# Designs tried in a protein design chat: VHH binders against Myosin phosphatase Rho-interacting protein (MPRIP). Part 13

Target 1, 108 residues: Myosin phosphatase Rho-interacting protein (MPRIP), of Homo sapiens (Human) (q6wcq1r43to150)
Amino acid sequence: KPIYGGWLLLAPDGTDFDNPVHRSRKWQRRFFILYEHGLLRYALDEMPTTLPQGTINMNQCTDVVDGEGRTGQKFSLCILTPEKEHFIRAETKEIVSGWLEMLMVYPR
Below, E stands for the ipSAE of ESMFold2; O stands for the ipSAE of OpenDDE; V2 stands for 0.75 times the mean of E and O plus 0.25 times the DockQ between their complexes.

## First folded at step 8 (VHH)

Design d2 (framework vhh_vobarilizumab_d1; at its last look DockQ between E and O 0.45; V2 from the best seeds 0.00; counts 0 for: pae E 7.3 > 2)
Fold by ESMFold2, look of step 8:
Structure d2 (fold): chain B 108 residues (1-108), chain A 123 residues (1-123)
Amino acid sequence: as target 1 above (108 residues)
Amino acid sequence: EVQLVESGGGLVQPGGSLRLSCAASGFTFSDYAMAWYRQAPGKGRELVAGIYSGGSTSYADSVKGRFTISRDNAKNTLYLQMNSLRPEDTAVYYCAAKLYKGTIRYGSAYDYWGQGTLVTVSS
């Protein structure tokens, strides 16, 4: 039941943008797929059958906010969950705006 | 502007081989899935083979073991090697790309198609 997908850059897990060493980390290019039931999974290519590199349960998401202030990167979003923060970045404003629209329905 | 240009079609005898090419321009070729479709006279288009950006392939049952899809991302070119050709392989062959403007809403058909190249298999 996928409903939305596309290429995004994902900050490495555990990146702390207040730590200068972490700011130099290379963002990871992943293909994201959003499923109807709120699973947001990402993988190395666009095939839905590729084993995911990771997932984000959007049903646990508390907020989706603009990420530029935290990351210093244009066209970025922060997906907040109780356990950690996920940072994604798109190539254009149009792409990031489309993702925000699709993801912002989940925060409680 | 996105362009897909097929070449390599022609007339061959049953049991023969052809190699089709599709030159792509106007998009980042390596990021997207590509496919070959065919349409026999008076029939609908059918999927022949697909190849994902990561290189994984899929084939219609009617061509498995005879056709090989491949891509050369450095040359922005999609290929179809067709061996052991049969008269029922006679069709116009189309190159297709699933392009989206940064994102995809699932359930959409392939967005771009080439003009087609005719393959005729007969004596």
Scores: ipSAE 0.014, ipTM 0.423, lowest interface PAE 7.3, mean pLDDT 83
Fold by OpenDDE, look of step 8:
Structure d2 (fold): chain B 108 residues (1-108), chain A 123 residues (1-123)
Amino acid sequence: as target 1 above (108 residues)
Amino acid sequence: EVQLVESGGGLVQPGGSLRLSCAASGFTFSDYAMAWYRQAPGKGRELVAGIYSGGSTSYADSVKGRFTISRDNAKNTLYLQMNSLRPEDTAVYYCAAKLYKGTIRYGSAYDYWGQGTLVTVSS
Protein backbone atom coordinates (compact mmCIF):
# COMPACT_ATOMS: atom_id res chain seq x y z
CA LYS B 1 0.00 0.00 0.00
CA PRO B 2 1.08 3.59 -0.53
CA ILE B 3 2.45 5.37 2.51
CA TYR B 4 3.77 8.71 1.25
CA GLY B 5 3.26 10.84 -1.81
CA GLY B 6 3.79 14.25 -3.33
CA TRP B 7 4.76 16.38 -6.25
CA LEU B 8 8.43 16.62 -7.13
CA LEU B 9 10.54 17.68 -10.05
CA LEU B 10 12.50 14.96 -11.81
CA ALA B 11 15.64 15.56 -13.81
CA PRO B 12 15.40 14.32 -17.38
CA ASP B 13 16.91 10.95 -18.13
CA GLY B 14 20.50 11.11 -19.29
CA THR B 15 21.21 14.38 -17.56
CA ASP B 16 24.91 14.79 -16.84
CA PHE B 17 25.26 17.52 -14.27
CA ASP B 18 29.00 17.65 -14.88
CA ASN B 19 28.08 19.14 -18.22
CA PRO B 20 27.11 22.80 -17.73
CA VAL B 21 24.77 22.63 -20.71
CA HIS B 22 22.70 19.93 -19.03
CA ARG B 23 22.18 22.09 -15.95
CA SER B 24 19.70 24.19 -17.89
CA ARG B 25 17.56 21.24 -18.93
CA LYS B 26 13.97 21.47 -17.74
CA TRP B 27 12.96 19.25 -14.87
CA GLN B 28 9.66 17.41 -15.11
CA ARG B 29 6.93 17.72 -12.53
CA ARG B 30 5.78 14.26 -11.45
CA PHE B 31 3.80 12.82 -8.60
CA PHE B 32 5.79 10.38 -6.50
CA ILE B 33 4.31 7.61 -4.39
CA LEU B 34 6.32 5.59 -1.92
CA TYR B 35 4.94 2.18 -1.06
CA GLU B 36 5.50 0.28 2.14
CA HIS B 37 7.44 -2.47 0.35
CA GLY B 38 10.03 0.03 -0.87
CA LEU B 39 8.78 0.88 -4.33
CA LEU B 40 8.99 4.53 -5.32
CA ARG B 41 6.97 5.33 -8.41
CA TYR B 42 6.26 8.52 -10.31
CA ALA B 43 3.47 9.45 -12.68
CA LEU B 44 1.78 12.37 -14.40
CA ASP B 45 -0.77 12.81 -11.63
CA GLU B 46 -1.50 11.85 -8.05
CA MET B 47 -3.98 9.08 -8.83
CA PRO B 48 -2.69 5.69 -7.68
CA THR B 49 -4.37 4.12 -10.69
CA THR B 50 -2.40 6.24 -13.13
CA LEU B 51 0.26 4.22 -14.92
CA PRO B 52 3.68 5.13 -13.64
CA GLN B 53 6.30 6.57 -15.95
CA GLY B 54 9.05 5.11 -13.83
CA THR B 55 9.93 3.32 -10.64
CA ILE B 56 12.80 3.21 -8.19
CA ASN B 57 13.38 0.19 -5.99
CA MET B 58 14.43 1.81 -2.75
CA ASN B 59 15.47 -1.57 -1.38
CA GLN B 60 18.41 -1.39 -3.79
CA CYS B 61 19.25 2.17 -2.89
CA THR B 62 22.83 2.63 -1.70
CA ASP B 63 22.50 6.25 -0.62
CA VAL B 64 20.26 9.32 -0.49
CA VAL B 65 22.18 12.57 -0.43
CA ASP B 66 21.67 16.28 -0.87
CA GLY B 67 21.71 17.09 -4.55
CA GLU B 68 22.45 20.80 -4.58
CA GLY B 69 26.19 20.29 -4.97
CA ARG B 70 25.65 18.03 -7.95
CA THR B 71 22.72 19.70 -9.65
CA GLY B 72 23.06 23.31 -8.61
CA GLN B 73 19.38 23.19 -7.65
CA LYS B 74 18.10 23.93 -4.18
CA PHE B 75 15.93 21.38 -2.41
CA SER B 76 17.24 18.55 -4.54
CA LEU B 77 18.16 14.98 -3.64
CA CYS B 78 20.17 12.29 -5.31
CA ILE B 79 18.97 8.72 -4.95
CA LEU B 80 21.81 6.34 -5.71
CA THR B 81 21.02 2.89 -7.04
CA PRO B 82 23.28 0.31 -8.66
CA GLU B 83 21.65 1.08 -11.99
CA LYS B 84 21.75 4.85 -11.97
CA GLU B 85 21.47 8.07 -10.05
CA HIS B 86 18.05 9.65 -9.70
CA PHE B 87 17.76 13.38 -9.18
CA ILE B 88 14.63 14.86 -7.66
CA ARG B 89 13.85 18.24 -6.20
CA ALA B 90 11.05 19.92 -4.30
CA GLU B 91 9.58 23.37 -4.52
CA THR B 92 10.27 24.06 -0.85
CA LYS B 93 12.69 23.12 1.88
CA GLU B 94 9.91 21.65 3.97
CA ILE B 95 8.83 19.28 1.22
CA VAL B 96 12.32 18.00 0.44
CA SER B 97 13.00 17.55 4.14
CA GLY B 98 9.96 15.35 4.39
CA TRP B 99 11.09 13.21 1.49
CA LEU B 100 14.60 12.93 2.86
CA GLU B 101 13.18 11.68 6.11
CA MET B 102 11.09 9.08 4.33
CA LEU B 103 13.83 7.89 1.97
CA MET B 104 16.96 8.01 4.12
CA VAL B 105 15.98 4.84 5.95
CA TYR B 106 16.48 2.70 2.85
CA PRO B 107 20.19 2.98 2.01
CA ARG B 108 22.02 -0.24 2.75
CA GLU A 1 -11.11 28.97 14.28
CA VAL A 2 -11.40 26.22 11.70
CA GLN A 3 -14.85 25.65 10.30
CA LEU A 4 -16.39 23.40 7.71
CA VAL A 5 -20.05 24.16 7.14
CA GLU A 6 -22.10 21.93 4.88
CA SER A 7 -25.26 23.09 3.15
CA GLY A 8 -27.63 22.04 0.40
CA GLY A 9 -29.10 18.95 1.98
CA GLY A 10 -32.79 18.22 1.98
CA LEU A 11 -35.57 15.98 0.74
CA VAL A 12 -35.52 14.87 -2.88
CA GLN A 13 -37.35 12.27 -4.93
CA PRO A 14 -35.57 9.30 -6.48
CA GLY A 15 -33.93 10.29 -9.72
CA GLY A 16 -33.62 13.87 -8.55
CA SER A 17 -30.55 16.00 -8.15
CA LEU A 18 -28.99 17.91 -5.31
CA ARG A 19 -25.89 20.04 -4.92
CA LEU A 20 -24.05 20.16 -1.61
CA SER A 21 -21.65 22.88 -0.59
CA CYS A 22 -19.02 23.03 2.10
CA ALA A 23 -17.75 26.43 3.14
CA ALA A 24 -14.30 26.31 4.68
CA SER A 25 -12.64 28.90 6.89
CA GLY A 26 -9.83 29.23 9.37
CA PHE A 27 -7.23 27.42 7.27
CA THR A 28 -5.54 27.62 3.87
CA PHE A 29 -8.13 25.76 1.82
CA SER A 30 -5.90 25.29 -1.23
CA ASP A 31 -3.37 23.33 0.83
CA TYR A 32 -5.87 20.64 1.73
CA ALA A 33 -7.27 17.61 0.07
CA MET A 34 -11.02 17.54 0.54
CA ALA A 35 -13.57 14.77 0.72
CA TRP A 36 -17.22 13.99 1.15
CA TYR A 37 -18.25 11.23 3.52
CA ARG A 38 -21.70 9.98 4.34
CA GLN A 39 -23.31 8.01 7.11
CA ALA A 40 -26.63 6.30 6.69
CA PRO A 41 -28.75 5.34 9.68
CA GLY A 42 -27.36 2.25 11.35
CA LYS A 43 -24.30 2.19 9.09
CA GLY A 44 -20.72 3.35 9.36
CA ARG A 45 -19.28 6.46 7.80
CA GLU A 46 -18.04 5.84 4.26
CA LEU A 47 -16.05 7.79 1.71
CA VAL A 48 -18.14 9.19 -1.12
CA ALA A 49 -15.67 11.27 -3.07
CA GLY A 50 -12.30 12.93 -2.71
CA ILE A 51 -10.45 15.71 -4.46
CA TYR A 52 -6.80 16.64 -4.21
CA SER A 53 -5.47 20.17 -4.19
CA GLY A 54 -4.52 19.76 -7.83
CA GLY A 55 -8.02 18.73 -8.80
CA SER A 56 -7.70 14.97 -9.20
CA THR A 57 -10.80 13.15 -8.01
CA SER A 58 -11.84 9.75 -6.70
CA TYR A 59 -15.25 8.21 -6.13
CA ALA A 60 -16.84 5.32 -4.34
CA ASP A 61 -18.08 2.71 -6.79
CA SER A 62 -21.64 3.25 -5.66
CA VAL A 63 -21.67 6.87 -6.81
CA LYS A 64 -19.44 6.79 -9.89
CA GLY A 65 -21.12 8.39 -12.85
CA ARG A 66 -23.73 10.04 -10.68
CA PHE A 67 -21.81 12.26 -8.28
CA THR A 68 -19.22 14.90 -9.06
CA ILE A 69 -16.89 16.48 -6.53
CA SER A 70 -15.34 19.85 -7.26
CA ARG A 71 -13.72 22.75 -5.50
CA ASP A 72 -13.37 26.50 -5.82
CA ASN A 73 -10.24 27.59 -4.04
CA ALA A 74 -11.04 31.25 -4.57
CA LYS A 75 -14.26 30.77 -2.63
CA ASN A 76 -12.90 28.23 -0.15
CA THR A 77 -15.79 25.99 -1.10
CA LEU A 78 -16.17 22.29 -1.80
CA TYR A 79 -19.08 20.97 -3.85
CA LEU A 80 -20.83 17.69 -4.44
CA GLN A 81 -23.18 17.50 -7.38
CA MET A 82 -25.47 14.53 -6.87
CA ASN A 83 -27.52 13.32 -9.82
CA SER A 84 -29.80 10.33 -10.27
CA LEU A 85 -30.25 10.05 -6.54
CA ARG A 86 -31.38 6.79 -5.02
CA PRO A 87 -33.01 5.93 -1.70
CA GLU A 88 -29.77 4.24 -0.65
CA ASP A 89 -28.03 7.62 -0.95
CA THR A 90 -29.99 8.79 2.09
CA ALA A 91 -27.46 9.81 4.72
CA VAL A 92 -25.82 12.61 6.57
CA TYR A 93 -23.10 13.97 4.32
CA TYR A 94 -19.91 15.30 5.88
CA CYS A 95 -17.18 17.51 4.52
CA ALA A 96 -13.63 16.62 5.52
CA ALA A 97 -10.22 18.25 5.05
CA LYS A 98 -6.74 16.71 5.07
CA LEU A 99 -3.55 18.73 4.94
CA TYR A 100 -1.80 18.26 1.60
CA LYS A 101 1.04 20.76 1.25
CA GLY A 102 2.53 19.01 -1.73
CA THR A 103 2.87 15.79 0.23
CA ILE A 104 0.42 13.31 1.71
CA ARG A 105 0.68 10.54 4.24
CA TYR A 106 -1.63 7.85 3.07
CA GLY A 107 -3.92 6.36 5.67
CA SER A 108 -3.79 9.39 7.90
CA ALA A 109 -6.96 10.76 9.40
CA TYR A 110 -8.65 13.86 8.15
CA ASP A 111 -7.79 16.94 10.12
CA TYR A 112 -11.15 18.66 10.07
CA TRP A 113 -14.79 17.63 9.79
CA GLY A 114 -18.04 19.45 9.26
CA GLN A 115 -21.21 18.85 11.23
CA GLY A 116 -22.94 17.31 8.26
CA THR A 117 -26.03 17.94 6.16
CA LEU A 118 -28.91 15.51 5.81
CA VAL A 119 -29.88 14.19 2.41
CA THR A 120 -33.10 12.22 2.22
CA VAL A 121 -34.10 10.47 -0.97
CA SER A 122 -37.68 9.27 -0.77
CA SER A 123 -40.84 9.02 -2.84
Scores: ipSAE 0.263, ipTM 0.720, lowest interface PAE 0.9, mean pLDDT 92
ESMFold2 (binder alone), look of step 8: mean pLDDT 82; pTM 0.826

Design d3 (framework vhh_vobarilizumab_d1; at its last look DockQ between E and O 0.05; V2 from the best seeds 0.00; counts 0 for: pae E 12.4 > 2, grease 24.4 > 24.2, placed apart)
Fold by OpenDDE, look of step 8:
Structure d3 (fold): chain B 108 residues (1-108), chain A 122 residues (1-122)
Amino acid sequence: as target 1 above (108 residues)
Amino acid sequence: EVQLVESGGGLVQPGGSLRLSCAASGFTFSDYAMAWYRQAPGKGRELVAGIYSGGSTSYADSVKGRFTISRDNAKNTLYLQMNSLRPEDTAVYYCAAKLYRGTVYYGDYDYWGQGTLVTVSS
């Protein structure tokens, strides 16, 4: 069952924010859905039937932190998993705050 | 300040075409589902067409195949292309916006325009 969702911007895979060139890479607008069992998926639109382009298992998440220091982008978060870091950002402070609240309960 | 400003209405003959625009400002347009409503004289307001933030569309049966709703998020503008217009399409057309909340769209529309008059008459 989906419990939370909305549009966010996702940093391209392989982005190294320590590289100034990568900081200018275009973020991708995706629709994120968080499910009650801890799956966070994102797709090209909000339709339930749309195949996801990626998923994050929040049950494996080790931390969720503010991403502005890393990315230089306001209203960004970093989701840390054992395999990789996921960088997302919202259009507004209110939106990112909502996501932070929903995601921060998962880190183990 | 939030604003929805409709334009493009006017007088047109049956079978003619019009394109309505709705210029949005004061909110994150791309996060909102948008819709066109219309209200004919002496009748209630009815949904004409809707478009989700992701671009999926829906139409009233009475306008399917004739009307097309679209959006340009870069311009913060909603459109309604109206073809093969009929006298019964005469109405004030309203632009409306609704924010996706949590996992669903619910409640009343958050914002409404003032409307633009479309008159179809020979």
Scores: ipSAE 0.022, ipTM 0.459, lowest interface PAE 3.2, mean pLDDT 92
Fold by ESMFold2, look of step 8:
Structure d3 (fold): chain B 108 residues (1-108), chain A 122 residues (1-122)
Amino acid sequence: as target 1 above (108 residues)
Amino acid sequence: EVQLVESGGGLVQPGGSLRLSCAASGFTFSDYAMAWYRQAPGKGRELVAGIYSGGSTSYADSVKGRFTISRDNAKNTLYLQMNSLRPEDTAVYYCAAKLYRGTVYYGDYDYWGQGTLVTVSS
């Protein structure tokens, strides 16, 4: 059952922020939905039936940290999983802070 | 009007127990994720425990195994059972609610209670 949602910018898969070519990549606007069992899915629009572009299993998340040091972007977060790092950013501090509060409960 | 009213705080000795309650009104309680936060004097607010509308729970590491969050959707009430209390648990405890919207355009509302003081002292 969905418990939180909203539009965010997602860095392209495999972005390495130490690589200047990667830092010029356009971030992708995605609608994120967090489900109560820890599934975080994102898609091209806000309809829950839209085929997702991807998912993040927050139950496997090892950390959620401020992303500005890694990305150079304000209002960004880094979601760390064993498989890869996910980078998101919001339009405002209020939006990113809301997401941080919802996501902070998962890392161990 | 949305209202969250905490109760059950008080003075207890280390090792003691308290149960906090948060009475909710003005919204469909069962649709909201609920949480307890706490703020010690001169400190920032920290998340203590969360419970989702479906009943899944999460806890701060400092309280795991000692605190239990629960909800009674029929009574529109959120609870925090606090066992094995320590002086470091001294804080004002706040009830919070976040609106679930499913398909949303941007952001969600947050609601906060006024807080209930828990003091753990020798």
Scores: ipSAE 0.000, ipTM 0.125, lowest interface PAE 12.4, mean pLDDT 81
ESMFold2 (binder alone), look of step 8: mean pLDDT 81; pTM 0.815

Design d4 (framework vhh_vobarilizumab_d1; at its last look DockQ between E and O 0.04; V2 from the best seeds 0.00; counts 0 for: pae O 8.0 > 2, placed apart)
Fold by OpenDDE, look of step 8:
Structure d4 (fold): chain B 108 residues (1-108), chain A 124 residues (1-124)
Amino acid sequence: as target 1 above (108 residues)
Amino acid sequence: EVQLVESGGGLVQPGGSLRLSCAASGFTFDDYAMAWYRQAPGKGRELVAGIYSGGSTSYADSVKGRFTISRDNAKNTLYLQMNSLRPEDTAVYYCAAKLYRGTIYYTESAYDYWGQGTLVTVSS
């Protein structure tokens, strides 16, 4: 059952924010859906039936931290998992605050 | 020449503690994310702990709450503090370095440099 969703921007895979060449890479607008069992998915549109482009298992999340220091982008978050870092950002402070509230319960 | 040299391994009793070190040279240590991997007899290499830029850390579920990864950039050294050791922690422990700081993948193939490993044996 989906419990939360919305549009966010996702950093492309393999982005190294310390590399000047990578700083020009455009973030991708994706629709994120958080499910009650801890799955965070993102897709090209808001329809639950749309095939996701990727997923994050929030049950394996070790931390959710502010991403501005790492990415240089305001209203960004970094989701830490054993597999990789995930960088997301919102268009407004209110939106990212909502996501932080929903995601911060998972780190253990 | 790039080098990662692990040390601190040895024999320890269950419930004991051990601190591993990894001395890095030949590359800009500050620009790399670091990780500890381990390989037990007859098993594949697995991630133990990773440290991102900015000091954020990640741990395998099996070691969470018992192991702590840290780094000293001034000394070009990576550490793994291991407490409450168990027989199943017995393995060769490897230090690994990854250049990319923005998006880091904790897969074995993603790491650029590896140490030769140090043996940790937990036995009564």
Scores: ipSAE 0.012, ipTM 0.264, lowest interface PAE 8.0, mean pLDDT 90
Fold by ESMFold2, look of step 8:
Structure d4 (fold): chain B 108 residues (1-108), chain A 124 residues (1-124)
Amino acid sequence: as target 1 above (108 residues)
Amino acid sequence: EVQLVESGGGLVQPGGSLRLSCAASGFTFDDYAMAWYRQAPGKGRELVAGIYSGGSTSYADSVKGRFTISRDNAKNTLYLQMNSLRPEDTAVYYCAAKLYRGTIYYTESAYDYWGQGTLVTVSS
């Protein structure tokens, strides 16, 4: 059952912000849907039936932190899981703050 | 103040066509998903078609292949092209808007804004 959603920019999987080739990669516009059981999935449009491009298991999330120090981008977040770091950014402070509020319930 | 104003309704014979328009003002049109709902006498309001901010569309099964929803963001206008009309399409048709500019709570099933409605009557 989805509970929250919206457009965000997602850094390409595996981006190393200390590597200048990686920092030149374009962030990808995705519609994120948070489901009540902790699945955070993203896709190319806002329809829930659209085949997702990927998912993040928030039940395994260890922290959600401000991303600006790592990404150089305002309104960004880092979602930390044991497997990898996920970086998202929003267009405004209001949007990123809403996402932080919804996601910060999961860290262990 | 937000306004949604429907137009284009009227009396039409079965098999005929109508094009409904919904003029929007008082908000940034591009940030909203838009929908058409209809309400026949004595019945609840039901979804007819929706169009998301990115252009993806959805339709009720009863209108698929006959109705086309579209939007012109430059004119702040939502459209519903209704073809092959049937008597059961008789209803007041409402324009509705839901904010997708930022984020949404999916447990909210109601649209944020509604128009006054335009009557469509399909009768021989």
Scores: ipSAE 0.013, ipTM 0.334, lowest interface PAE 7.6, mean pLDDT 82
ESMFold2 (binder alone), look of step 8: mean pLDDT 81; pTM 0.819

Design d5 (framework vhh_8pnl_2; at its last look DockQ between E and O 0.44; V2 from the best seeds 0.00; counts 0 for: pae E 4.4 > 2, unsure alone 56.5 < 65)
Fold by ESMFold2, look of step 8:
Structure d5 (fold): chain B 108 residues (1-108), chain A 124 residues (1-124)
Amino acid sequence: as target 1 above (108 residues)
Amino acid sequence: QGQLVESGGGLVQPGGSLRLSCADAGFTFSDYAMAWYRQAPGKERELVARIYSGGSTNYADFVKGRFTISRDNAKSTLYLQMNSLKPEDTAMYYCAAHLYRGTIRYTESAYDYWGQGTRVTVSA
């Protein structure tokens, strides 16, 4: 059952922000949907039935932190999981604040 | 501020076709998720078809294969091509829009704006 959704920019998979070549990569526009039981999935369009490009299991999330120090981008967040770091960016402070509010319930 | 205005309804025979249009000159149309709903007298309003900002579509089970939703962002127009019409399709048809403003809470009402409707009558 979806509870929250919206367009975000996702850093390309495998981006290392300590590598200057990676820092210039174009972020990917994806529609994110957060489901009631902690699945955060993203896809190329808004339909919940669209096959996702990827997912993030928020139940395994260890932290959600401000991303500007790592990414150099305003309105960015780091979602930390044991498998990898996910970096997202919103268009405005209001959008990123809404996402942070929704995602911060998961870290343990 | 734009207003959704439907047109293209009318009286048709069973098996006939109509194309409904919904125009909005006041909004940047591509920022909306759009839908067609219908309501027959004495019945509840029901979804007919939905088109998302990325172009993906979703249809109610009863109309898939007969109707096609589409949009032309340059003309700020939403369409519903209705083929193989049946008497059961008789209803007021409404267009609806949800303005994308960064996020969607799925527990909110799905649509912010509605048109006044266009009547479709399918008689034997």
Scores: ipSAE 0.108, ipTM 0.630, lowest interface PAE 4.4, mean pLDDT 82
Fold by OpenDDE, look of step 8:
Structure d5 (fold): chain B 108 residues (1-108), chain A 124 residues (1-124)
Amino acid sequence: as target 1 above (108 residues)
Amino acid sequence: QGQLVESGGGLVQPGGSLRLSCADAGFTFSDYAMAWYRQAPGKERELVARIYSGGSTNYADFVKGRFTISRDNAKSTLYLQMNSLKPEDTAMYYCAAHLYRGTIRYTESAYDYWGQGTRVTVSA
């Protein structure tokens, strides 16, 4: 069951923000849906039936931190998983704050 | 202060059709995601269908293509076309509005406005 959703920008896979060249890579606007069981999915639109382009298992998340220091982008977050880091950002402070509140409960 | 008023409910036979309407007042209709909920006697209220401000829709599993949610922003009106009605569709149907500014909570408590409901009875 979905519990929270909204539009965010997602950094492309493989982005290394320590590389200045990668800092100019275009972020992708995707609709994210967080489910009760800890699945965070993103897709091209807001419909739950739309095939997701990717998923993050929040149950495996080790930390959710502010991403501005890493990405140089305001209103960004870094979701840390054992597999990789996921970088997302919102259009406003209010939106990213809402997501932080929803996601910060998962890190163990 | 916003208000929602449902209409269109009534008694129909199984297999029949109804079109529910929900008219709003007091808020900017186009900025809201809208939804239909229903509550049958002795059961919990449940989501029937949702339509986002951009027009995207989603439906409960029991709908199975029988119902269509739509909106007319110019008229500030929400609709639910219900076809192939079944006795188990008997319920009070409620209209709800959720401010949608790029983020949505998929809970009943997230809705800012609720109508008083319109009764739908499906019986032979």
Scores: ipSAE 0.520, ipTM 0.810, lowest interface PAE 0.6, mean pLDDT 93
ESMFold2 (binder alone), look of step 8: mean pLDDT 75; pTM 0.772

Design d6 (framework vhh_vobarilizumab_d1; at its last look DockQ between E and O 0.04; V2 from the best seeds 0.00; counts 0 for: pae E 10.3 > 2, placed apart)
Fold by ESMFold2, look of step 8:
Structure d6 (fold): chain B 108 residues (1-108), chain A 124 residues (1-124)
Amino acid sequence: as target 1 above (108 residues)
Amino acid sequence: EVQLVESGGGLVQPGGSLRLSCAASGFTFSDYAMAWYRQAPGKGRELVAGIYSGGSTSYADSVKGRFTISRDNAKNTLYLQMNSLRPEDTAVYYCAAKLYRGTIRYSPSEYDYWGQGTLVTVSS
């Protein structure tokens, strides 16, 4: 069952923020849905039947940290898993704060 | 019992500001997408602004840059800050809630809960 949702910007897969060429890449607008069982999916629109572009298993998440130091972007978060780092960015402080509160319960 | 109770409406001069509040009870507020709708005399309800449970927002073109929707999940309250008000903004403003199952662009019939409305009058 979905418990949280909203539009966020997602950094392109494989972005290296220490590489200046990568830091100029366009972030991708995705609709994120957090499900009760810990699945965080994202898709091109907010329709629940849209095939997701990807998922993040929050039950495997090791940390959720402020992203500004890594990304150079305000209102950004790093979601750290053993497999990948995921970088998301919100449009406002209110949005990113809400997502941080919902996501930071998962890291072990 | 689910309740949505709007407040903060009133009479204001053109160019003025108002802040509307919607106090919610009887459901898990943080799980719901919330919206403000308005109904001018003789018209149907139209979307003004929406906010997803994750905090992302959407606005009608006519209010962009003037109105700001926000929510406080700890206080179970939805807000609408209305600046630079115009006579065309005169309407009854309604708070609405929908368990997230899709877009906030759905018709008013797709919303699970509605408030009774608060009147905003913009007149010289």
Scores: ipSAE 0.006, ipTM 0.357, lowest interface PAE 10.3, mean pLDDT 84
Fold by OpenDDE, look of step 8:
Structure d6 (fold): chain B 108 residues (1-108), chain A 124 residues (1-124)
Amino acid sequence: as target 1 above (108 residues)
Amino acid sequence: EVQLVESGGGLVQPGGSLRLSCAASGFTFSDYAMAWYRQAPGKGRELVAGIYSGGSTSYADSVKGRFTISRDNAKNTLYLQMNSLRPEDTAVYYCAAKLYRGTIRYSPSEYDYWGQGTLVTVSS
């Protein structure tokens, strides 16, 4: 069951924000859906049947932190998983605050 | 000010075609899922077709194969091409806009903006 969703910007895969050159890479607008069982998926639009372009298992998440220090982008978050870091950002403070509230319960 | 203004309604004979337009303003049209609803006399408002921001579409069973929903984000306009019209398609057709954010709900009643509607009458 989907419980939370919305548009966010996703940093391109492989982005290393410690590399200044990567800071200029264009973020991608994706629609994120968080499911009750802890799956976070993102796709090209809101339609539930749209094939996701990627997923994040929030049950494996080790931390969710503010991303501004890392990315230089306001209203950004970093989702840390054993596999990789995921960088997302919202257009407004209110939106990112909502996502932080929903995601911060998962880190273990 | 947010506006959704429908146009293109009118009287048409059974089997005829009609194209509805919905001009949107006052919000970021490209971010919104759009839909056409209709309400026949004495009946409730029902979903006719929907189109998500990415362009995916959905249709009510009663209009599948006959109606086509589309959008032009550059023009902030939603369209409904109606072919093979039937008397039972007679209704006021409404344009609706929905932005998904926060809690996800799929109820047809949860749209942010609605137009005033345009009347479509199918009669011989």
Scores: ipSAE 0.080, ipTM 0.495, lowest interface PAE 2.3, mean pLDDT 92
ESMFold2 (binder alone), look of step 8: mean pLDDT 82; pTM 0.825

## First folded at step 9 (VHH)

Design e1 (from d1 with S58N K98H; framework vhh_vobarilizumab_d1; at its last look DockQ between E and O 0.37; V2 from the best seeds 0.00; counts 0 for: pae E 6.1 > 2, unsure alone 64.3 < 65)
Fold by OpenDDE, look of step 9:
Structure e1 (fold): chain B 108 residues (1-108), chain A 124 residues (1-124)
Amino acid sequence: as target 1 above (108 residues)
Amino acid sequence: EVQLVESGGGLVQPGGSLRLSCAASGFTFSDYAMAWYRQAPGKGRELVARIYSGGSTNYADSVKGRFTISRDNAKNTLYLQMNSLRPEDTAVYYCAAHLYRGTIRYTESAYDYWGQGTLVTVSS
């Protein structure tokens, strides 16, 4: 069951923000849906039935931190998982704050 | 004053059709995700269909293929076309509004405004 959703920008896969060349890579607008079972999925549109392009298992998340220092982008978050870092950003402070509130409960 | 006023309910035979309308006023309709909920006698209120501000839709499994939710932002009106009605569709139908500015909560409590409901009775 979905519990929270919204449009966010997702950094392209493989982006290394320590590489200046990667900092200019365009972020992708995706619709994110957080489900009660702890999966965070993103897709091309806002329908829960849309096949997701990717999934972040928040149950495996080790931390959710502000991403501005890493990405240089305001209203960004870094979701840390054992597999990789996921960078997302919102259009406004209010939106990212809402996501932070929803996601910060998962890190162990 | 914010108002959501449902209309179009009534008595219909199984297999029949109804079209519900929800007239909205007092808020910026186009900024809101809209939904139809229903509450059958002795049951809890359940989501029937949702339409986002961008026009995307989703439906409860029980009404997929039979019901269609739509909106006319110019008229500040939400619609629910109900076809192939069944006795189990009997309920009070409510329209609800949830501000959708890039985020949405998928909970009943997240809706800011509710109509008073319109009764739909499907019976032979």
Scores: ipSAE 0.356, ipTM 0.754, lowest interface PAE 0.7, mean pLDDT 93
Fold by ESMFold2, look of step 9:
Structure e1 (fold): chain B 108 residues (1-108), chain A 124 residues (1-124)
Amino acid sequence: as target 1 above (108 residues)
Amino acid sequence: EVQLVESGGGLVQPGGSLRLSCAASGFTFSDYAMAWYRQAPGKGRELVARIYSGGSTNYADSVKGRFTISRDNAKNTLYLQMNSLRPEDTAVYYCAAHLYRGTIRYTESAYDYWGQGTLVTVSS
């Protein structure tokens, strides 16, 4: 059962923000859906049935932090999991704040 | 300013066909889901068909196989081809758009903009 959704920009997998070449990489527009039991998935469009491009298990998330210091981008978040860091950003402060509120309940 | 302007409604006999159009302006049409809804006299507004930004479609059971939703992103136009029309299809048909710059809470779904509607009457 989805509980929250919206368009976000996702940094390409493997982006190293300390590498200047990587900082110029184009962020990918993805539609994110958060399901009530902690699955966060993203896909190329807003249909819940679209095959996801990827998923983030928020039940394994260790922290959700502001991303601006790492990414240089306003309205960005870093989602930390044991496997990797995920970087997302929104168009407005209102959108990123809504996502932070929904996601920050998961870190342990 | 976002505008949705429907056209193509009219009076048709049972078994006939109509094609509805919805001209859209004021937003990037190709990025958003579009839908047709209808409202018959004395009844609530119901979904007829939806087309997502990626082209996937969904239909109400009552129209599946008879109606076809489509979009022309180059012309910013949404269509509904209605075949094998029945008196039960009589309604005001509305074009709706979901303008996606924010978030959706899936406990409620609301479209941002609606057209004024176009009347389809199926009678003999």
Scores: ipSAE 0.025, ipTM 0.492, lowest interface PAE 6.1, mean pLDDT 84
ESMFold2 (binder alone), look of step 9: mean pLDDT 82; pTM 0.830

